# VHH binders against a4x776: the designs that were tried, part 12

Target 1, 306 residues: a4x776
Amino acid sequence: MSTSMSVARSLPGGPVAEQILAEVAQEVTQLRAAGVTPALATVLVGDDDASVGYIRIKQRQAVQLGFASPHVRLPASASQADLQAVVTQLSADTSVHGVLVQHPVPPHLDFDRAMQALDPEKDVDGMHPVNLGRLALGLPGPTPCTPAGIEALLAYHEVPVAGREVVVLGRGATLGRPLAMVLAQKRPTANAAVTVVHTGVPDWPRYTRRAEIVVAAAGVPGLVRPEHLRPGAVVVNGGVRYAGRRLLPDVDESCATVAGAMTPRVGGVGPTTVAMLFRNAVRAARRTRSSRTPVRLPDSGAPAGR

## First folded at step 4 (VHH)

Design s16 (framework vhh_etentamig_d1)
Fold by ESMFold2-Fast, scan of step 4:
Structure s16 (fold): chain B 306 residues (1-306), chain A 128 residues (1-128)
Amino acid sequence: as target 1 above (306 residues)
Amino acid sequence: EVQLLESGGGLVQPGGSLRLSCAASGFTFSSYAMSWVRQAPGKGPEWVSGISSSGGSTYYADSVKGRFTISRDNSKNTLYLQMNSLRAEDTAVYYCAKDRYSYEVTYGSPDEYYFDYRGQGTLVTVSS
């Protein structure tokens, strides 16, 4: 037998994303039958070719799922006030249920400040401070997309999480920190004993060597090696940034010789992040249906003779 | 009551020019982005051009870049489309469209766009 033979089970995200999007499509169909067309608005500042491409992909996906897809484009010269005015207008628009501002914005603009002007109920990225506070308090709201995607990926592949030792390597605002909050929630797909390690913990391998699940979220290619893992551990490469297009994983491929299961280099967590964006959007639209007070039609003259 | 009244269409020879106008009423014109959308015989609608609420930003479909110029006069509540170097394929009914937002500028296909209101249209025929 070859010494390079891998024994790790693959954990692809494509099938997970397909399952989530099928559920989203079903919810969209139900909402449309009830007279509500879910709407995901997209905002693009400037004309960066990559950003234009990403918006078009999201627009096509939205339309395929049955969403209305209004688009707002601002010039690269737009002011912070211009961007915040658009976000405020979309927040007030009752026909819009979710809003996505495409990152990056031009360097003179403060993306995070603009997003804080958004109605937290329409935050499809799940990164608004109000929604992160809701997550910390165990309250319902839009969920951070990549953390939710990882939870769904583990559940889809029947990886036990509840009561397990999970180590998250990285404390970034978009993945490591919110992932720790997600996996500690009291529900069957979470409820884990979570340890967060980072650059401030130089002996982080002491923690990963005992972990049943390791999620790499540091954004450092090849950081996690076989000597850092417990034999049979589940390894998830979550090392993506919102602006990053590089597909170099934090987890070295040689970890497949020690791990019991791991995400592939291509088609891992990424597809689940996009699927969760649409899940947040359809849930926002569903909330407007659920909050509607039933309208009683006038009884006088309605029935034709009893 | 929102009203958009287009004018300036007609018959023109290939290579000729036309200027379309759209008189807007029933809303604060200076607060909204505006667009021109066309529908050619036997084809679906096509977004042509968009302009921000202030007039500071303009956008064009690839099919008309360099030939068409969109402009607005907020003091007169009027939108314009200057069409130069007209071609047979520019033959269409042209619609003035009110966007929902101050900076909504559409791109791509009209099927992907959301307009708050659209006018009655004006026919442009490019033929000898």
Scores: ipSAE 0.000, ipTM 0.279, lowest interface PAE 12.0, mean pLDDT 83

Design s17 (framework vhh_etentamig_d1)
Fold by ESMFold2-Fast, scan of step 4:
Structure s17 (fold): chain B 306 residues (1-306), chain A 130 residues (1-130)
Amino acid sequence: as target 1 above (306 residues)
Amino acid sequence: EVQLLESGGGLVQPGGSLRLSCAASGFTFSSYAMSWVRQAPGKGPEWVSGISSSGGSTYYADSVKGRFTISRDNSKNTLYLQMNSLRAEDTAVYYCAKDRYSYEVTYGETTEIEYYFDYRGQGTLVTVSS
């Protein structure tokens, strides 16, 4: 083997997350100086230790960034009505700017139905149907965290996206589908030619072999292998599964022998997703500040359909 | 100061059983998930099993599922691994590990849990040989 062979450049998410969180901290400081304490409420249903640990980390990070961090804990036996009442109360609370319900909830509860009861402006995950509609229409709003994190990760590492052929492998509601919408937006960090492949496309390697950027979002460990890639392609692992609690990415590590750049097995997209959650939260608080001063709307007594 | 002390390793025949123990100190044991990680001669570390802080949830690598049982006693600050139907490929140094919380993310139709292990102990050697 030649010692002159190139290996893939690593695309870690840690530095990306650090940069985003530093910007969030600055925005929080500015809001507090203007008399607004941004508040991110967290909701945990049950007592699963991983979920408790992740909430503690998010809660401590919120406080470190200068957020108020109210926390609501419901027992694992909580009813759908109990969860919806909490979401509704936090939605109506003017001192709360963002709401995070820790996923997963116990299987007898309908997480999606509970989240649809939330004010879309307080949706820090960016997954409310209203916010997904805004994304589809190119309108401002909370952005799905993982898709936004991937866009930021690619921009941070100076990976060209505009005009490039991107293949998203997976059509799941939280990553593959909204990522296609994000990367097709008309802006310098997106504006890509996006192809979505999934289980209904058995010849998906035909598409990934021609792609300049491949984002794996299928949740199938080791699904993407070197033979599925164009030499020099950029490979992003967005989808993972775990064997027990060990992280297993969709992209096989051996892809580093063919890819020009790829996210590491650990410390890739995950940190950027959490950073984007806090970015959504601080922007929600900033939007409420703009409503302190009465705005003048064009007066119209005309019926719709002018 | 976090301290983890493994014990219970030794030489066993294929098909035999061993019970490993890990005595933990220097942190609130009942507040952290714990794992067993092994390292075979000439190989990298392999995660074997994990247990939630309450003991209510247990997780296993496919290579040991159905044969190994992880458990804990929070009143004694002790983690256990019951190893049954041992095979030659189970030969390794077994380490007790405190889980480091990191980020939980939902991607598409799956959930990502990214975490690391803090404070592996000195390890205990398990040799499966006839």
Scores: ipSAE 0.000, ipTM 0.141, lowest interface PAE 15.7, mean pLDDT 82

Design s18 (framework vhh_etentamig_d1)
Fold by ESMFold2-Fast, scan of step 4:
Structure s18 (fold): chain B 306 residues (1-306), chain A 127 residues (1-127)
Amino acid sequence: as target 1 above (306 residues)
Amino acid sequence: EVQLLESGGGLVQPGGSLRLSCAASGFTFSSYAMSWVRQAPGKGPEWVSGISSSGGSTYYADSVKGRFTISRDNSKNTLYLQMNSLRAEDTAVYYCAKDRYSYEVTYGSGEYYFDYRGQGTLVTVSS
């Protein structure tokens, strides 16, 4: 159509993630110098190809950052007792600082029940009730990864948040609800006037049309359209779905004609979520300075003899 | 030089028992998780059991759970696998494997994150 249409400023998460991971790598180096090797344990139940691929990516990232990366794999036939025993053993293992159980688990297993057995200090997802309580009270602890990633993304791109009207579309436990708590905290990168809207608010567009910042967190592709936005608003795609291999965000791409700034379809919030997971892990290790000798990673080549 | 020497394999009747041993040298044994991996004739490798560096955590494939017991003696640099109620399907070459870290345990015929694997010991379950 028109080549004179204004296009929103892009808010990519890649550079944000790179900055966070560089800080994590520095903290890992400092901990190793102090005799502590940070360790992020990963648990996979079953053989789902997508989950296996995601775990491999996380393991490679962990090693590149200087983490020990213990991995536990259980068969798809594993019992609830098997999963709970693994979580309990990793909770008790003082050489392990963070634990990630890859979701989803097979349908016969109760994921939430297994995760309740995890030491809240090792909760790298920031979703344990103890850590959510800490967030609600303004206390330090592991933070929910995607909400923390969005806060970091907005700060990196110098989007003003303090005193601004922010609308969060969605009240899901992992994003919308904790994001509202994050953005209401008393600090320069938050301190916003936050409104949460959801399926129970049929007139939700009335709120988004007035908002300076809109965060879509519903997991409904194309839910947010240009007519739902205030001209010049900042728009964040927090929720995404896949149609085959194509990533579909909650915010329709055409919103770029109305928004002042917007996260891209690919490489937006997602990279920051992964970076925050490693930040939670290194901070867990920092809080629990172990007297144990760090586990030395073997060389990728043949070991040198003496 | 990392060296893993398996022993204890042999011919056993169905329902019988065998104890496998793996003598480790060339590395700090107590710092690494260890695993047993088997390969049946004409099939790919199958992870059987794993044990943490301290021995505090043990893991088993569903096919052997309740029948096999993994253990280690860090003072002797030795890994063990006690195999009870053996079945014809347990017939395989059993390999002792050194994990890269204190806790790397993998199940199935997927990618294995082992640093080193021994020469293997043959277990034949037949009448």
Scores: ipSAE 0.005, ipTM 0.151, lowest interface PAE 12.4, mean pLDDT 82

Design s19 (framework vhh_6qgx_2)
Fold by ESMFold2-Fast, scan of step 4:
Structure s19 (fold): chain B 306 residues (1-306), chain A 128 residues (1-128)
Amino acid sequence: as target 1 above (306 residues)
Amino acid sequence: QVQLVESGGGLVQAGGSLRLSCAASGRTFSSYAMAWFRRAPGKEREFVAAISWSGGSTFYTDSVKGRFTISRDHAKNTVSLQMNSLRPEDTAVYYCAADRYSYEVTYGSTTEYYFDYWGQGTRVTVSA
């Protein structure tokens, strides 16, 4: 008897991320053998528990990959000038190759203005205006992490993209808009006919129903349903919200009955975003030499005033 | 560029005490790691003590552990070194140093500091 449980092929991001991170680790090892220790600096303003947790995770991953992991913390009361001074100093430091400024910053600070003080070559998120301009012009530079991760995920799973009808559902600055620019680039893993739809297009299902690939990038749980897809379409969930500890994807799980392939509810695009951040960082390190000699002290110190 | 100014040096008898102070000016140093180094006549500079940017961690060379205490006043942007039970071998010019950045660089089991800013030094002489 025919099996009814294999309609949509799964497109997990874990194996994609593992492949990218293995390449990053190999490049880090080669750079260290050549006398360059790649360094990813992290900048945190304030003490928001979630932000502290995210920075700690990224620092541990950096160390595991062989990066030096400088960490800059500024008090929540820091001025715009203080933040820009830190970013400017990290930009000038030849021993630092990548800089991650953890979002959000306190409301009195202008995050976008702080990012403008960062050396675009050290922008591991790929969100600096100069790097977005490079992307728009087809010039080399650090790439936006989630869009690049989606491109890599589709390529890894051998999903044809070149010449295909792709609909991006959402126009957000970190995903929808830069993804359209990535997928329109002239290369075998992109080169798509891209349509961007959003809340200003009420009949957006007209576009998704004809699409060969649909990328949901709206951050609206359950927005994409089976009736919005053509049979056999590839569906990528780029947008997600959390309700407590539960992940709420933009793509309803019932779409698996119509889609030919789709990203899983957990372990989809997210892992590829993190991997791309480290890829941007190691590539930045390849362009520089470190001449600094640090003073090395034991990791565990006594409390202040002892 | 930033400047560091040391004070508190002098002549003291073995077993005595001195408190060195270092004032930072120019840029905001409130979050930078700071350290004391010393150079005895005819020798290279050696590490003495450091305090992390947060003040949460302190580090000492073995020869001064239990005798010297490093502390920080973030409001005044100063670091101090309280030196007790001084010995003739503690005779040196003592230098204040500041980390370029308010960060800890970890690689394996160690923390690395990049002390790029230095004071002119303050002389400490311990008589036998």
Scores: ipSAE 0.012, ipTM 0.516, lowest interface PAE 8.1, mean pLDDT 83

Design s20 (framework vhh_6qgx_2)
Fold by ESMFold2-Fast, scan of step 4:
Structure s20 (fold): chain B 306 residues (1-306), chain A 126 residues (1-126)
Amino acid sequence: as target 1 above (306 residues)
Amino acid sequence: QVQLVESGGGLVQAGGSLRLSCAASGRTFSSYAMAWFRRAPGKEREFVAAISSSGGSTFYTDSVKGRFTISRDHAKNTVSLQMNSLRPEDTAVYYCAADRYSYEVTYGSPSEYDYWGQGTRVTVSA
């Protein structure tokens, strides 16, 4: 429990997640009225207790929102071919609109290789190379959940991003790296001047001390301290670790004495990540009701239309 | 109420064929993933085959791949298991199972399924 007085405006993610999930629920209702039940399939390899818990939370949320939630469980001894066969079959299943493979998989399996077998249109994590390529090119597609959640959180709280100096601390594949791509996109909620710093930049505080927005994405508890910040900066904690039951954020809570706005220790970015997963899933389902649904010719057995 | 009723079991010679059928009751049952399990005398219940709610994805245990085919008929609310090239070791009671939330491919995890039939007996003579 910290006794530090905060002067920073709080940026909670709970209200942001609620707004996103309300929009998802409306889209689900519209799709069901049109005869489509959105379906998010989940895949678990092994029986790691934390992974089982995360899957159950996502399954309950899916059902509450009106999604079908098929689940595939493979034994910890499953081969690479077994995992890839499941991903391929779920890609071909027209009743399934999104697929989530719960990370981590056992160390003998190549997660990235398995995910490359997935139809990019069903990639609800936004981590498929095709979708990352779309992100890099400014094309529409599923976006990585935490980066999208951070963009939504900043927009919800009316934090100016366009034209601002943003420093992303960390280059991890799931957050820091794709976040830099998201915030550099040409749209009102992004369009920032983005600098990425990491362990290969020893003088990284030189950059964060000049930044109008700092996003910590390193997964190192207490890495960001008050001396690393510009007075009045907006600080987003994207990286967290757990020590038993306690949440340990990358940003030291004493930063609230220097920051102008800051995500709270609990209820910050995390809720928005889960909400973005469901937004990607409902958008995948919505694409099946678009005018591009292919028509098969009887003689050819292949789609005749777009 | 959701009920599953199996049919099509019987006595058959090795190399022969049988088609098992599972009839389901309930307005929303077409949204369920469906599976077949079997229990041989003196053994535990084992996974045989599963089919997704749409019928687009199928899963099989290695010992039946190429010999068994699972299919479903949405209009009749039935799932079928076509068993070809039957072997004496296929002798078992076969159970139809339904899961609201799963395409079950885990070996020895019958507890993941919400609804079960009473079973239909298949005996394959040498």
Scores: ipSAE 0.000, ipTM 0.254, lowest interface PAE 13.1, mean pLDDT 82

Design s21 (framework vhh_6qgx_2)
Fold by ESMFold2-Fast, scan of step 4:
Structure s21 (fold): chain B 306 residues (1-306), chain A 128 residues (1-128)
Amino acid sequence: as target 1 above (306 residues)
Amino acid sequence: QVQLVESGGGLVQAGGSLRLSCAASGRTFSSYAMAWFRRAPGKEREFVAAISSSGGSTFYTDSVKGRFTISRDHAKNTVSLQMNSLRPEDTAVYYCAADRYSYEVTYGSLSPSEYDYWGQGTRVTVSA
């Protein structure tokens, strides 16, 4: 029996994800009524338990939302050329609107190189260099899912971000770096003063102790502890690792004794990442419809072969 | 080298059934992923169904899922498309296609541009 009670307000991602997915479902219904069935293709390399689990969650959600959900599975021994060929095939397929290559891929494969074969309009993960360039320039396009999910989560729970001091712990390509770009955008749910710290900044606790919002994105279990936080700070656990089936967060649960608000270990950022994936996918399908040639009405009595 | 010959097309009433067959020649056929594509009047060629080289994995476009079944017979070098509950919207020329760059666990390509060999097509007309 533990008597320790959290003083931090919980910031669950479940309700946030439900709100985003309800909007996606409405857009899917509109597209299907217009003759377009949104399709999200998934590519899985190998049989890693966590990756298989994530794909199954995405498949179930796709079906519930009215998406077509084609699967491509490659063995763990697949070559870089095998992966790139699959991505190229799905890029060229007009019935497929979004493509997700489940990362991480096996260590002998280059995920970033595989993404170079993908049509940037079908990049539902928001990781294509073209889309990251769009993000850096403040242009519209698919947004990296976890960064977008964190922005939505903070907005949903009415956490002030605009004008606030935010510290991002980690500079990884999928979270830390793009998150800094997202939270610096000129809009009410962002517009923050963002500092990025990483292993090259040995005195990183100097920065987190001053921050109003701390986002852990390092992938190091238990990295963030109570002594690293300002009392009352908002703490977001964006980084995860797995030991078997157990999720290992970057933020130690004891941080709830110092933080004013904190994402839960399970049901935090993860659900919002999945929801943002589907938002990117339905928007990709919408772009296809917006570019359609208008349907010509038939002329009664017109001869065949005109 | 693979040669593809389609059969089984024809005129059918809405709600009816047709079975399309694609006969392939060559000892390398069992290594190829196979697909059916169709071209409706006034439209581009679109994907219908695919089957992996092993026959263990299949994929269908949403509009035919639950109504169409793709299968293959390695002994006869044949791929079949069983079409049930046909709709006027299924009216098209149906093409058999072979992808030589199949992968062990994949169903083949969804893109027409990635297929190396094509049949001449067989016409399916579904009356209202």
Scores: ipSAE 0.000, ipTM 0.100, lowest interface PAE 18.6, mean pLDDT 81

Design s22 (framework vhh_6qgx_2)
Fold by ESMFold2-Fast, scan of step 4:
Structure s22 (fold): chain B 306 residues (1-306), chain A 128 residues (1-128)
Amino acid sequence: as target 1 above (306 residues)
Amino acid sequence: QVQLVESGGGLVQAGGSLRLSCAASGFTFSSYAMAWFRRAPGKEREFVAAISSSGGSTFYTDSVKGRFTISRDHAKNTVSLQMNSLRPEDTAVYYCAKDRYSYEVTYGSTTEYYFDYWGQGTRVTVSA
């Protein structure tokens, strides 16, 4: 029987993540040989089962890659001042290169305010206002993980992006908005004509029907349907929800009948997001070596385009 | 500004006892784990003992386990090291240390402490 993966070219993120993590592991090995142990600190507030699970996965991956992985736990009753004190202490600690505060925190805490107290150089999520400003200006710094992961996924599968019409469906702070900034950068893997559509654009299908690439980033299950797509379009599913054990993506599986290429229902963008987190962390550690011999890897970066 | 002031050192015969004290100021004492380190003449500094922020957990290096006892007093902002059955190899300058982080820090399946010390230490000499 036919599946969505058999009717459109599949764009799995697993191989992409594996390639990125191999590059990270090589950089970690070279930094350790030079006397620098990259360190990714993780902070968990409370004991939510899903958050505990996600932190354990990240800690295990950090150790496997050769990172030091200090972990700070705060009780669910912790105050805003307690959380900010931990973030401030980790910012001041020269042995720590990256900091991840696991979202969500308990509802009485202001996560965004706590994260703004973090040294922008240690922001492994790439969401600090300073780093978003760097992205807007085309300056180097930590990059938003999911947007960077999507760029890498498209490049890995040799999907042309430069000069192409890309529609981003959604304006969320972690994906839609920063993705538009990423894909508009002057480099061969980006340099696209990007249109952002959202709830304020009622006739958003007018835009997606013309697009060569559609990235769904709304978090609304089944929002994108075959009638919303140009035949042969590349479709990236960036938004997903769960209903029990069933994965509910923004892009309906039937879109595979119209799309030329599509991320799979499982194993798409998610793995690349985690890989980019570790890339941000190792690059932060590398910046502490400004007086040492530069580490150069084959194909380590795209040159600036026109 | 963090200040740790060690006291209680001196000269004692093998088999004797000493109690070291550390007066802490400049931080919320009850939020931090505390420790004692020592540096013997011609040797590197080594860990001796630690106590968790609550006082509920204590840790000792093998060579002092059963002979030394670490304790803390939150009302007085002090940490103490009771040293019994002293040996010539315990001769060292003893330093009080504060954990860098105000809450528990875990690395994999173990808890790691990132101790810093600020004082001149207190000298302990154990005669043969």
Scores: ipSAE 0.005, ipTM 0.302, lowest interface PAE 11.6, mean pLDDT 84

Design s23 (framework vhh_6qgx_2)
Fold by ESMFold2-Fast, scan of step 4:
Structure s23 (fold): chain B 306 residues (1-306), chain A 128 residues (1-128)
Amino acid sequence: as target 1 above (306 residues)
Amino acid sequence: QVQLVESGGGLVQAGGSLRLSCAASGRTFSSYAMAWFRRAPGKEREFVAAISWSGGSTFYTDSVKGRFTISRDHAKNTVSLQMNSLRPEDTAVYYCAADRYSYEVTYGSTYESEYDYWGQGTRVTVSA
């Protein structure tokens, strides 16, 4: 007996990343023509193999896009004062526009304290408290990379978000929590009704079963299963762990039988996160070029009041 | 290709001072991390000091901290090592080195493999 298997439409991040990086390359070209070479500084503490690999990938991409890529290496034995001195020197260096301190740092160091010493304008991760405050207020600034990447991925694949019920599973500081702020912004690619569920909500499947979009951001492999989804829902895996060489997503692969669209196991959100890092970096460079404010005509389309 | 030429070495008594200079030619110098290494008689080459491409960051081996100062002059395409309170243990041939990856800086290490361009060396002898 022949059986037809229904499979969700794939939402790969590769094409999305390529589109974002093409826009970044255009801005880099414009800045270089104006005499500014965008520079993304990277800081690595210790010699963790994964961190070395991530930094090398980012450095190669920076060079390919036309960025200067200054790199500072600190030994695993470096003090908090050593790390903060590097961050403050890079903050003061006018030739440096963005700074990335590669996570994790050795356990004796306070990563968050080091990042708070960074100029918020050079925060390419978008995680500085000042930039999170800007996000909460709807002000321009560096945006958290994975949340911004997810918004771009949904927009690229023409997934309707505005007015839709979105459930974010996870309240982590780097993804779930800022993603809720991103998707609630007043713009066509966001403007959603967002519900955040987490370990404090034992009946979280009650919420995901009615959701039009589910974003998994818990870091728990296989947490989201077909029985937790509304038929035809869009499913985004924002959380991933590695067990050796295996990629372990929060969303079980069997969800493809119920979902209408789903990010792939490999090549999903990850590429968009890296692309957003470079978008933050080139925009930081653009902000330092000029004090000139563009003359704007009144927005004749915006209503006063309601 | 970058050519590096060191100068300023010589014989000095313990407690004295010397200033070493390294002149770079060929490529745009201001984009390069630069370092000083030394090789004492019968020993391997060791790191002494490094300066970042911007000049904003400097790094020293523990034995020279507070005594040696590395600096750069972008207009003259030079890097200098001011050596104060010299000791007999500082006796060595001093080498200037430039990083191929213009923006990398190594902190507190002897990673000579990160430097692609080397000078011929200048000899420093500190008498007791």
Scores: ipSAE 0.000, ipTM 0.213, lowest interface PAE 14.2, mean pLDDT 82

